# Ledger of designs, part 19: VHH binders against E3 ubiquitin-protein ligase RKP (RKP)

Target 1, 188 residues: E3 ubiquitin-protein ligase RKP (RKP), of Arabidopsis thaliana (Mouse-ear cress) (q9siz8r82to269)
Amino acid sequence: KLHGDLDVSVSQREGISVVHHGVGPPIVGLEEFSICGDIRIVKPPLVLESLALFSSARANACIWKGKWMYEVALETSGIQQLGWATLACPFTDQKGVGDADDSYAFDGRRVSKWNKEAEPYGQSWVAGDVIGCCIDLNCDEIYFYRNGVSLGAAFTGIRKLGPGFGYYPAISLSQGERCELNFGAYPF
Short names: E, the ipSAE of ESMFold2; O, the ipSAE of OpenDDE; V2, 0.75 times the mean of E and O plus 0.25 times the DockQ between their complexes.

## First folded at step 10 (VHH; framework vhh_ozoralizumab_d1)

Design e3 (from o9c with G53T S54D K56S S57Y K59R; at its last look DockQ between E and O 0.01; V2 from the best seeds 0.00; counts 0 for: pae E 12.2 > 2, placed apart)
Fold by ESMFold2, look of step 10:
Structure e3 (fold): chain B 188 residues (1-188), chain A 120 residues (1-120)
Amino acid sequence: as target 1 above (188 residues)
Amino acid sequence: EVQLVESGGGLVQPGGSLRLSCAASGFTFSSYDMYWVRQAPGKGLEWVSEISTDGSYTRYPDSVKGRFTISRDNAKNTLYLQMNSLRPEDTAVYYCARDTLYYQGPFDYRGQGTLVTVSS
């Protein structure tokens, strides 16, 4: 996609790097080049729907230091995998967020957390819920909130990474699932 | 070995009905959410229905909602799809599928399929 002269820019703040493909202030959003399957913005700015059986994508923000959170407002309550992944995490039609090293997900339909394997975690979700996805690289933890209430630490001892190697907000959606991403609401 | 065997497909006129069955063996059927998926000629797989382990929750895409009904009989290890008001665009090979409890993704096993043709 990129040629010998880079056509993208990176805006770096304390513990976060944002990649964008235009002029003006960087806006955290969906990295279109990361999409596996078929994810569409069905309502601006970031109400998403998966049109393929299984779709995955990541945001254009790389987190490598500090404590950060994004939110997912569920429009549907089926299988979604919400969390954090590095660029090394493969997205395929059967594998997504949580199915690799340094890839972590919560799925409130199956009430499980995923890092290569599933374990029970959290609570069942319903449409209208707001899921907070938090990464704390001061404590090396990932945890989730449901409607502002902590579900407890999902993963501990996560690997610290550097700029360009960090964690991205990342989601996987089964067909017909819809959610809204929010990268600025309710930050820690 | 895990097996899923679909049956009940056939040729039907638009507006007609069919009932598909899926016989499950080689696993504890009642422990898994189950799905129906389909593949129309020249297209990829499309989800058409989901049912929870005890049948208390079902889900359908808009394309079939109100026309298709998924059900299960855990005592008989059997999954069903009642298809009413069939349309030519419902023509596809239909598969039952098992949820992936231990791997990321919507399902891990698919049956051999049963052909549904809606024509004439």
Scores: ipSAE 0.000, ipTM 0.355, lowest interface PAE 12.2, mean pLDDT 83
Fold by OpenDDE, look of step 10:
Structure e3 (fold): chain B 188 residues (1-188), chain A 120 residues (1-120)
Amino acid sequence: as target 1 above (188 residues)
Amino acid sequence: EVQLVESGGGLVQPGGSLRLSCAASGFTFSSYDMYWVRQAPGKGLEWVSEISTDGSYTRYPDSVKGRFTISRDNAKNTLYLQMNSLRPEDTAVYYCARDTLYYQGPFDYRGQGTLVTVSS
């Protein structure tokens, strides 16, 4: 199931774990401690702007089974890297999503996909575009959508991982870039 | 108290087979998905198998798929791992685990482990 599962169901069988530190049902959002750089929440909870040259962050949801998707509404159309990353993917001033073995990203500004290296993929995006980021661990694939239209499989043969080692929604934003993340709060 | 006790490890030659067992106590075994994880020398924990509560669902990473088989006997509160076609890279301490599903501490509930050494 693509919609709402990230926000609704947390179980071993579902293949997702939402990390929350408070009381109440877990809500998928940015993991604050994962942030490298400087991300401003322009509008709570998930309209973001990077104030640093390069900022990266993971959501607080770990996925190791099933099919999952989140959307990114682009407020700006500069260099953003959107996709999935494990905890083993280091976030630094120079490294973000797509810069490690189990890290995968789409960058519509450069019309490229990233997994350690860049390759041509997808279409150029513009402000206002909604980018779907999908991971299918049944088929071991990652693919992206632009405004609901599939851009095809970006990555195949991604590794199956266990609980706690799975993939997190993750973004890297260049300075001044703005986007809104949707993990199921709004209909896709 | 949750207790998991692994056994069955040992020294085997490449291509050999071992069967690991895990005795579980201190919780309702049949109510939890169970896992095997391993830690090779100098490496971190690696997930190697999972099994659902009733055994109807199993999953493996590509590194062991087709060679390892996880199973369980809920009546005996025991988890098993049949390992065939063992390779030197399978050398590790193997742990039976009940995961907490928190990435801050994956597989916190695990035993002391059993050592598997694959060597000529």
Scores: ipSAE 0.082, ipTM 0.540, lowest interface PAE 2.7, mean pLDDT 89
ESMFold2 (binder alone), look of step 10: mean pLDDT 83; pTM 0.835

Design e4 (from d6 with E99D P100T Y101L S103Y S104Q W106P; at its last look DockQ between E and O 0.54; V2 from the best seeds 0.00; counts 0 for: pae E 4.9 > 2)
Fold by ESMFold2, look of step 13:
Structure e4 (fold): chain B 188 residues (1-188), chain A 121 residues (1-121)
Amino acid sequence: as target 1 above (188 residues)
Amino acid sequence: EVQLVESGGGLVQPGGSLRLSCAASGFTFSSYDMYWVRQAPGKGLEWVSEISTDGSYTRYPDSVKGRFTISRDNAKNTLYLQMNSLRPEDTAVYYCARDTLDYQGPYFDYRGQGTLVTVSS
């Protein structure tokens, strides 16, 4: 088999581009080529676990217009970074979602938001919580929900980008953390 | 300056117990989540336990869960690790560390020389 996955395709709707690696309708899921560290799907469809000390990944959906949300159901409640990243965000064994100019995260263990540095934000999370991760490019804002309740705007004045250069759902997990990603129905 | 001084290690038979202590100074101990980490010779750091500022939340990897208990005494600026049912694979230098918010992931801020635990028959 050839490197580069010759069956890769792109599906576009207003404000979203989805990369598709197989046969059938485009489905938003985890982009395997983005994984840094060691993230495994431990229960289908998208229950994830980090097996390395710190692991990061992004979805195969690029958001460049409109208002979008995905949800994370927490199975564990330790250190995780949930949010949005561009392709320019470097993932390393110590740096993840929120560690670049156009990269943004919420960490409910440390009750902090991240854009290059931590600032207080939100509420402490517990196992069983559902975290909503919202990007609103009509208002240039990123905000989060806990169990359906808004935590307020986390980031404002975020930069609008174009197709293929926008924001991806992205997560970082400390070792042994588990969560389930839900990419939800469109539209807002 | 920040100091963390570990003690209580030693040589123990498999199945035995040890209690480690970590004396903290040079910072407000009660304001920091704390960790125990360990390093076997030739290996990287391995997270062993975590405790919140007030002690109300503790966490362990599966390899030690049920055998190790982390605790803290904020009045004495001291962190503890009770280790029971010790196994040869627990042999390592043990360090206490504080959480550093300079990094998104766990980056253990350890400063001491550690305390050696050897589990051998």
Scores: ipSAE 0.168, ipTM 0.577, lowest interface PAE 4.9, mean pLDDT 85
Fold by OpenDDE, look of step 10:
Structure e4 (fold): chain B 188 residues (1-188), chain A 121 residues (1-121)
Amino acid sequence: as target 1 above (188 residues)
Amino acid sequence: EVQLVESGGGLVQPGGSLRLSCAASGFTFSSYDMYWVRQAPGKGLEWVSEISTDGSYTRYPDSVKGRFTISRDNAKNTLYLQMNSLRPEDTAVYYCARDTLDYQGPYFDYRGQGTLVTVSS
């Protein structure tokens, strides 16, 4: 687990809200109702596999202030789109993370970044890689890391949307793709 | 015009083997990731294999992993699927598919007419 220069913590401070359905402290995980497609939890809590051709989901954490990061450990190295999306970003059988104005994704299989359109970015990933997905709302930037090494700023000038309208960790997985999500690293 | 033409399907007994071929034309074959997908009667489209442009990367779902092998010959513009240890549940129309390489992920802009594989005793 490589986090670069970021502190690892689950924060309940200002700038983040976790949607909790149940008793006890809120835990960051997948928002079930956000799932478009078919995602199987292979190993609880957050080892996922897409069973549909294309599956998308958001975490239950909304970020609108500060600097935050989560990690994705790749069990497979096919087409995955990893990043951040607002609630306004539709998930459909044809639309996933990075397919809207305030949706941003890295795809190391195709060595591209996505925000409505694709641009070259980053490095090719392989199974076993840990991808860091970072959003910095202090600087209005999104960064990605491969095995703790920065791939540079992927997106700059992202919008500040205010409380309750922020960005959610979000993933889109092609059929058969597996990854493990780690939301334990939300640095302030 | 982009064309994909599948062949090699047929009737085979459980445990048998088949080799499918797909002849590609009308585009730069070596520039695209290619897929095999299948559709069983009454079921949706299922991905069964993926191969990168240069063949250095291949991927399979658990349902066919260890039994199916995808390969390609870019010089011949041909995609292959070796299917071993076939099972009745492998019965389907098999399609060669080209990756769109667009934002939508593993969607296919072109598929062939398909070739029927029937696994039955």
Scores: ipSAE 0.031, ipTM 0.447, lowest interface PAE 4.5, mean pLDDT 89
ESMFold2, look of step 10: ipSAE 0.077; ipTM 0.544
ESMFold2 (binder alone), look of step 10: mean pLDDT 83; pTM 0.834
ESMFold2, look of step 12: ipSAE 0.154; ipTM 0.567
ESMFold2 (binder alone), look of step 12: mean pLDDT 83; pTM 0.833
OpenDDE, look of step 12: ipSAE 0.008; ipTM 0.243
ESMFold2 (binder alone), look of step 13: mean pLDDT 83; pTM 0.834
OpenDDE, look of step 13: ipSAE 0.025; ipTM 0.453

Design e5 (from d6 with Y101W W106Y; at its last look DockQ between E and O 0.01; V2 from the best seeds 0.00; counts 0 for: pae E 15.4 > 2, framework grips, placed apart)
Fold by OpenDDE, look of step 10:
Structure e5 (fold): chain B 188 residues (1-188), chain A 121 residues (1-121)
Amino acid sequence: as target 1 above (188 residues)
Amino acid sequence: EVQLVESGGGLVQPGGSLRLSCAASGFTFSSYDMYWVRQAPGKGLEWVSEISTDGSYTRYPDSVKGRFTISRDNAKNTLYLQMNSLRPEDTAVYYCAREPWDSSGYYFDYRGQGTLVTVSS
């Protein structure tokens, strides 16, 4: 999909690493070991539902350079926190994406952005919406899209952490929330 | 002050039906999505239903889908939960709540005292 300011056709191998646990080419997906809570894969590979009150997970892709984006198709429109987190950001029963330093999330249910604290941001979302999550480490910014329309810069001045210490696509889902992750916009 | 008062709980046999009510006050009821949650003995809180401000959207977990129906009357500031085909595992204290999850997704806020539903033969 083409988004206003993202060229998804540009492959940037430098600045990204995919954690691969199997044989063959690495595939971007949910990192199972990162899951805190209870996430059911409703439809493989990336339709998710949270069965626990609060579930968090990271993808197996680390970004420390360049511009990257993934999409989340909302099957439900409750409380979800969508964005980016480093490995240093703890996932617990009380902490998810956006609840620590170097962790950033958009929550369209509460029309807020999260980085330890909530601030107003974006628009309310409804079921069927496609949320774009973009990180631009060239400009040190994170911003989000709703159905291809930019919601503006959510975070500026994010830290560059260097190779191997970058940001992972990350989601937190309240109980019963369902979404489909799409990493197709990630050029590897 | 935000107040939510649940009622309608009781003892029912398996397969029976029950209708819960929640009277809301102290806030603009029609401006908030509302939820039902429950807590079974020895278990944590569980979400059981969601309804949008105008009632046009509802959602249920698989555990109650097809059996429970959430509705609301904004003119009366009242939330309802129709429970049909009740099962022993539905035994719990039921709470109505506004935005049920805090920033961490862990806590349910603005819920009432709850009403006990016991399903037993």
Scores: ipSAE 0.023, ipTM 0.498, lowest interface PAE 4.0, mean pLDDT 88
Fold by ESMFold2, look of step 10:
Structure e5 (fold): chain B 188 residues (1-188), chain A 121 residues (1-121)
Amino acid sequence: as target 1 above (188 residues)
Amino acid sequence: EVQLVESGGGLVQPGGSLRLSCAASGFTFSSYDMYWVRQAPGKGLEWVSEISTDGSYTRYPDSVKGRFTISRDNAKNTLYLQMNSLRPEDTAVYYCAREPWDSSGYYFDYRGQGTLVTVSS
């Protein structure tokens, strides 16, 4: 979860920063300028649907140390790529989360993990499942959970990054896919 | 006014060493985690080291781990970067940075002009 009582100054010392352009406490949500394709908010605040063949977005939270998690509640069970990406990861109409070197994803429709290429990982998913997306930069690992059950470490030896160059929660959705994002994760 | 002034850059041959310094003023230096970042020609900004407020915790990306050492002297308000076994890919302008004092939309609070390190035969 990346919601709640995050303080920009405290969060940056704890390995997270939240980018915002207004007044008041920062909150974690989608980084609107990161959207590639066409993503609609079906139900506020963060029930999303992809209207293009392949759409991608990342949150406004940058993580470079510590342990962090967010959750994705699946409303559909088709092709989605859920995980973590840096700002260097290009999003295109064919490439999203997991399709570049510092970009990591789980896809429970194809039962694969993605970092440039696919490898078998995890379990198939169904609508109603809650997928936990965890990054552990103390151990340089990325893990996923399905309905609270660990799927094991997906990626190890991930590159250490610093403030402003860290990993963002990121998702890619094929056309018609819907999910709900929950950014309430805190360090653990 | 917050000021960060970098120095110690220069031209060195591959395998050489340099020590960078950053003089800090206008804030309570010992209350901030400090960072070195760099920007290579034609590339984006890259983090290269972090040190905690009291110096008890340091962190490095794999590209520099074992070659670079960050340190601080809180009595002198000075941050250092010892760079050993330099390689051509370390060529960059190096900046020191602190955590932002307030929300701004920038990831780092860097104010100096940086110091150029060129690693070439």
Scores: ipSAE 0.000, ipTM 0.190, lowest interface PAE 15.4, mean pLDDT 80
ESMFold2 (binder alone), look of step 10: mean pLDDT 81; pTM 0.812

Design e6 (from d6 with T53Y; at its last look DockQ between E and O 0.01; V2 from the best seeds 0.00; counts 0 for: pae E 21.5 > 2, framework grips, placed apart)
Fold by OpenDDE, look of step 10:
Structure e6 (fold): chain B 188 residues (1-188), chain A 121 residues (1-121)
Amino acid sequence: as target 1 above (188 residues)
Amino acid sequence: EVQLVESGGGLVQPGGSLRLSCAASGFTFSSYDMYWVRQAPGKGLEWVSEISYDGSYTRYPDSVKGRFTISRDNAKNTLYLQMNSLRPEDTAVYYCAREPYDSSGWYFDYRGQGTLVTVSS
């Protein structure tokens, strides 16, 4: 069962599906329809700024198998929640990544990890830091990096949900926060 | 009962200065990150400053950076906002706001009634 938001005709690789918008090769980017709040693209394609008090968004890539990573370069170092979320995870003015059962986030401003509840995790981040967000569905783990250094396993025993029900790169940004997403356009 | 009471608003000319205060009560003030937010007529709520629970960290949006300074006195349970070089676009109701403890979402669980700041010639 595929969610209606996934265009199966676009690109299906082993363990990943990318929603295709228009003609040409599928490019991983921000899924516009997933945006809750107000996100400005400061610099195309993936330098973002939240204009609303709290904005959340998913990428147009669904991961249900294998090991995947994306990076977030922080332009600001306030409250951001970076990680992975399924489509079932609601985004609202108060709920973002890490606020549902299959939603997982790292927040270096508060030095916490989020999965419905907060727990201490990681290190404080500063502007200029590059945060790696990794999901390993072979081991059912999520872990994060700061400037290439592992912060250890953040979450273990994450659910395997199957094709079409996987995890999306997802971010939540407080107002004024800016970051650049890298889904592979640049070397990690 | 949690209370936040703003004061210090008023009419000022462009280029003028104003200092806002927020008196906090009903909770452990020193345990919470605090914010100033504002709402201009016909606009949405805008964040204008942040300060950590211990005052060691502050942050500002570009719109007020270099002009506004947030501070706090935990002994007096008071939050301050020094506003310099005020501009007409700074006209708004200013609110003191509390960030919920260990909240994943960025929202304010309490804010005051606000104080009006009008910048006009």
Scores: ipSAE 0.021, ipTM 0.444, lowest interface PAE 5.5, mean pLDDT 89
Fold by ESMFold2, look of step 10:
Structure e6 (fold): chain B 188 residues (1-188), chain A 121 residues (1-121)
Amino acid sequence: as target 1 above (188 residues)
Amino acid sequence: EVQLVESGGGLVQPGGSLRLSCAASGFTFSSYDMYWVRQAPGKGLEWVSEISYDGSYTRYPDSVKGRFTISRDNAKNTLYLQMNSLRPEDTAVYYCAREPYDSSGWYFDYRGQGTLVTVSS
């Protein structure tokens, strides 16, 4: 077999690396190979629905420096865990974003933040809300917005993993939950 | 459904060793050449090892030759990477990959989440 340069490409600028599998320009989106459970795109480009009891996925963008935000537009208002996870974060049928040391989540149905443990945080959400998920690696903080209004810092002193090993946008959805992901197709 | 699941990563001091595993399912493992690739911070994917479908030959880039050993157990559908004499520059997320099933071009076909190896004092 011919062994050449990688068919997958990484596009990077300061603090973000985007892994692109296949042909065409690098686009931040869902990393389909990261899916645990059963998530499908029910409306292009990134309206997602969980078909399994509990499903998780991450984006193809690694944030290792600086301040970044992505948005989640809720189509349903049940249990979802929205936030950030490392590449190594284990997703199972029982564990999703926020259920391990290396992931952090907000859940507006249970009005809680998750990093292994739940703590009260934020506001209850409703269908139609837009949730901003922000990571600031200059200050080692994660915080969330609801409809453009800050909910305050959710996590401070978040764990550093070393140069270039960072956090991916990541979500977990209970069965039948739907949301739309926005990775910079709309300015922050 | 093709699945490749990496494990065995962790934090290790320079000069230390780790053994990575990759559990394969959803395809005839013994029919495919297999690879380990890695992604260091801020870098693209780098090939680090190749093993033929039957294990009869292996290849390594100069950066890891003599330190890393790829192996496979076709009865267990498992690929391994023994990593010795680890250096800080070996810090990366490691993925196992198979050769393309049907492709006009060559690329690494990886599907797992990878396993993080951190080499630091």
Scores: ipSAE 0.000, ipTM 0.075, lowest interface PAE 21.5, mean pLDDT 80
ESMFold2 (binder alone), look of step 10: mean pLDDT 81; pTM 0.819

## First folded at step 12 (VHH; framework vhh_ozoralizumab_d1)

Design k1 (from e4 with P106L; at its last look DockQ between E and O 0.01; V2 from the best seeds 0.00; counts 0 for: pae E 13.0 > 2, grease 25.2 > 24.2, placed apart)
Fold by OpenDDE, look of step 12:
Structure k1 (fold): chain B 188 residues (1-188), chain A 121 residues (1-121)
Amino acid sequence: as target 1 above (188 residues)
Amino acid sequence: EVQLVESGGGLVQPGGSLRLSCAASGFTFSSYDMYWVRQAPGKGLEWVSEISTDGSYTRYPDSVKGRFTISRDNAKNTLYLQMNSLRPEDTAVYYCARDTLDYQGLYFDYRGQGTLVTVSS
């Protein structure tokens, strides 16, 4: 595959670091300390539901080189913001991924991309859709897929960052929204 | 001050119809896309309808598509939601909402007090 995944098998690749808090090989998952709001794990390990009006979280994988992708399977099709965020991106009761300079998100409910400001992008999504979130730090671009079909480049000229200061997979969910994250546990 | 005031909710039997209205004030109504959202007991906010500034574009989730119709009268600063073939699962507080995109986020920055719609036999 052209896209790198964020699973344990690729966690040792150059340009990625996985923060592991347990024993054994590091597994990409949600960084619990990054969670703002209230996220319920409906089905372990990565079927999520937001119980708060606004919930955001980052994965425990930091990316600063290469091409990487993760997928989000939508169980609900309401307002979600999916994409990439640095640690500098604030998560609050009103701010999530896409709401800072080095944060980028796709929102298929509003058919928009977010980087501080909203712009038209992509297609509307429905429940059952699988959204691919891709970051290419070779080309400094971010693009999204819907059910394996590219929606085109969403962001170009994204900032290159150094080791440990890279981009994290990040999601923001409105209350009641449900999705399943796939960081490479399943084939894309 | 931005104000949105919903009305038209009530008790209706399954298969029945209701028409909701939203009176907008305190902003240029015709300059904003408008939305209806709802919150059922114990559930989160659900987007149920969108209409563009001039009314030329509308969008619905599959849950209400074919049953609900959003419309607007910019001269009257009023948003409408015609709800037909109502189901028990449509029971919720319905809100008129505006998304200015100024504050961004996953919820609408302005919405009214809501109007309760109860669908029950």
Scores: ipSAE 0.008, ipTM 0.257, lowest interface PAE 9.4, mean pLDDT 88
Fold by ESMFold2, look of step 12:
Structure k1 (fold): chain B 188 residues (1-188), chain A 121 residues (1-121)
Amino acid sequence: as target 1 above (188 residues)
Amino acid sequence: EVQLVESGGGLVQPGGSLRLSCAASGFTFSSYDMYWVRQAPGKGLEWVSEISTDGSYTRYPDSVKGRFTISRDNAKNTLYLQMNSLRPEDTAVYYCARDTLDYQGLYFDYRGQGTLVTVSS
């Protein structure tokens, strides 16, 4: 038989829309339906590991206004692409965050920023580092922090978008990479 | 380095009570709104409670209102969750988290190990 299996709602406030799989205040987490490859939560709430050669996922939060940040604590220091993507930016076994239009990433193993092409940016990372991934839609910028120190603006003049069509926290991990995402809680 | 260390979890019978603690260090605890969140095995993260910097404002979802009480002791850098009338559906790993002063609310630090609460007949 053909029946719906999802109970999904959307909560909005001041530049963010959160998809929620239940009723109650929204909590930002991983959008499991977005996973390409094989990403597993190996320790709650959001310690992730990639089991496929290249895996990608996005959070359940869409940012279209304001200044927002999430953090990634690196448990391994290999190839990861950390940043922001719209829903128009598909994930495949070869394409992840930073590999399409309106998709932007930092990779501290390769010391590069990614928007369709790589350019030098930032600093190399090591296990134990905390990477801040910031989007500022007041200034149309994306920038990153390493251990609380700004790496400078990575991308400027990013496209302005509206509710439901904005940017999502998004990550790509090569096989065996492990990190912890921190989106926080923001109850209404 | 910011540290949040949860404790006080364990196995308890339905209808029982349990008090969780969160020891905070590496930041000025009294400057941050604080939260409890929980995650049942294989499920998403669920907000459980919020307390303002001075404790004058608290919030709870309907699922725990009247049963759970958040409190803080700013002199001891400690956050608490008193859980009464526990039910099997309260079984989860419980984490404390802080707000940030720089952003509207996407980022909260959940970097503790959590404490497991199991409510079983």
Scores: ipSAE 0.000, ipTM 0.244, lowest interface PAE 13.0, mean pLDDT 82
ESMFold2 (binder alone), look of step 12: mean pLDDT 82; pTM 0.825

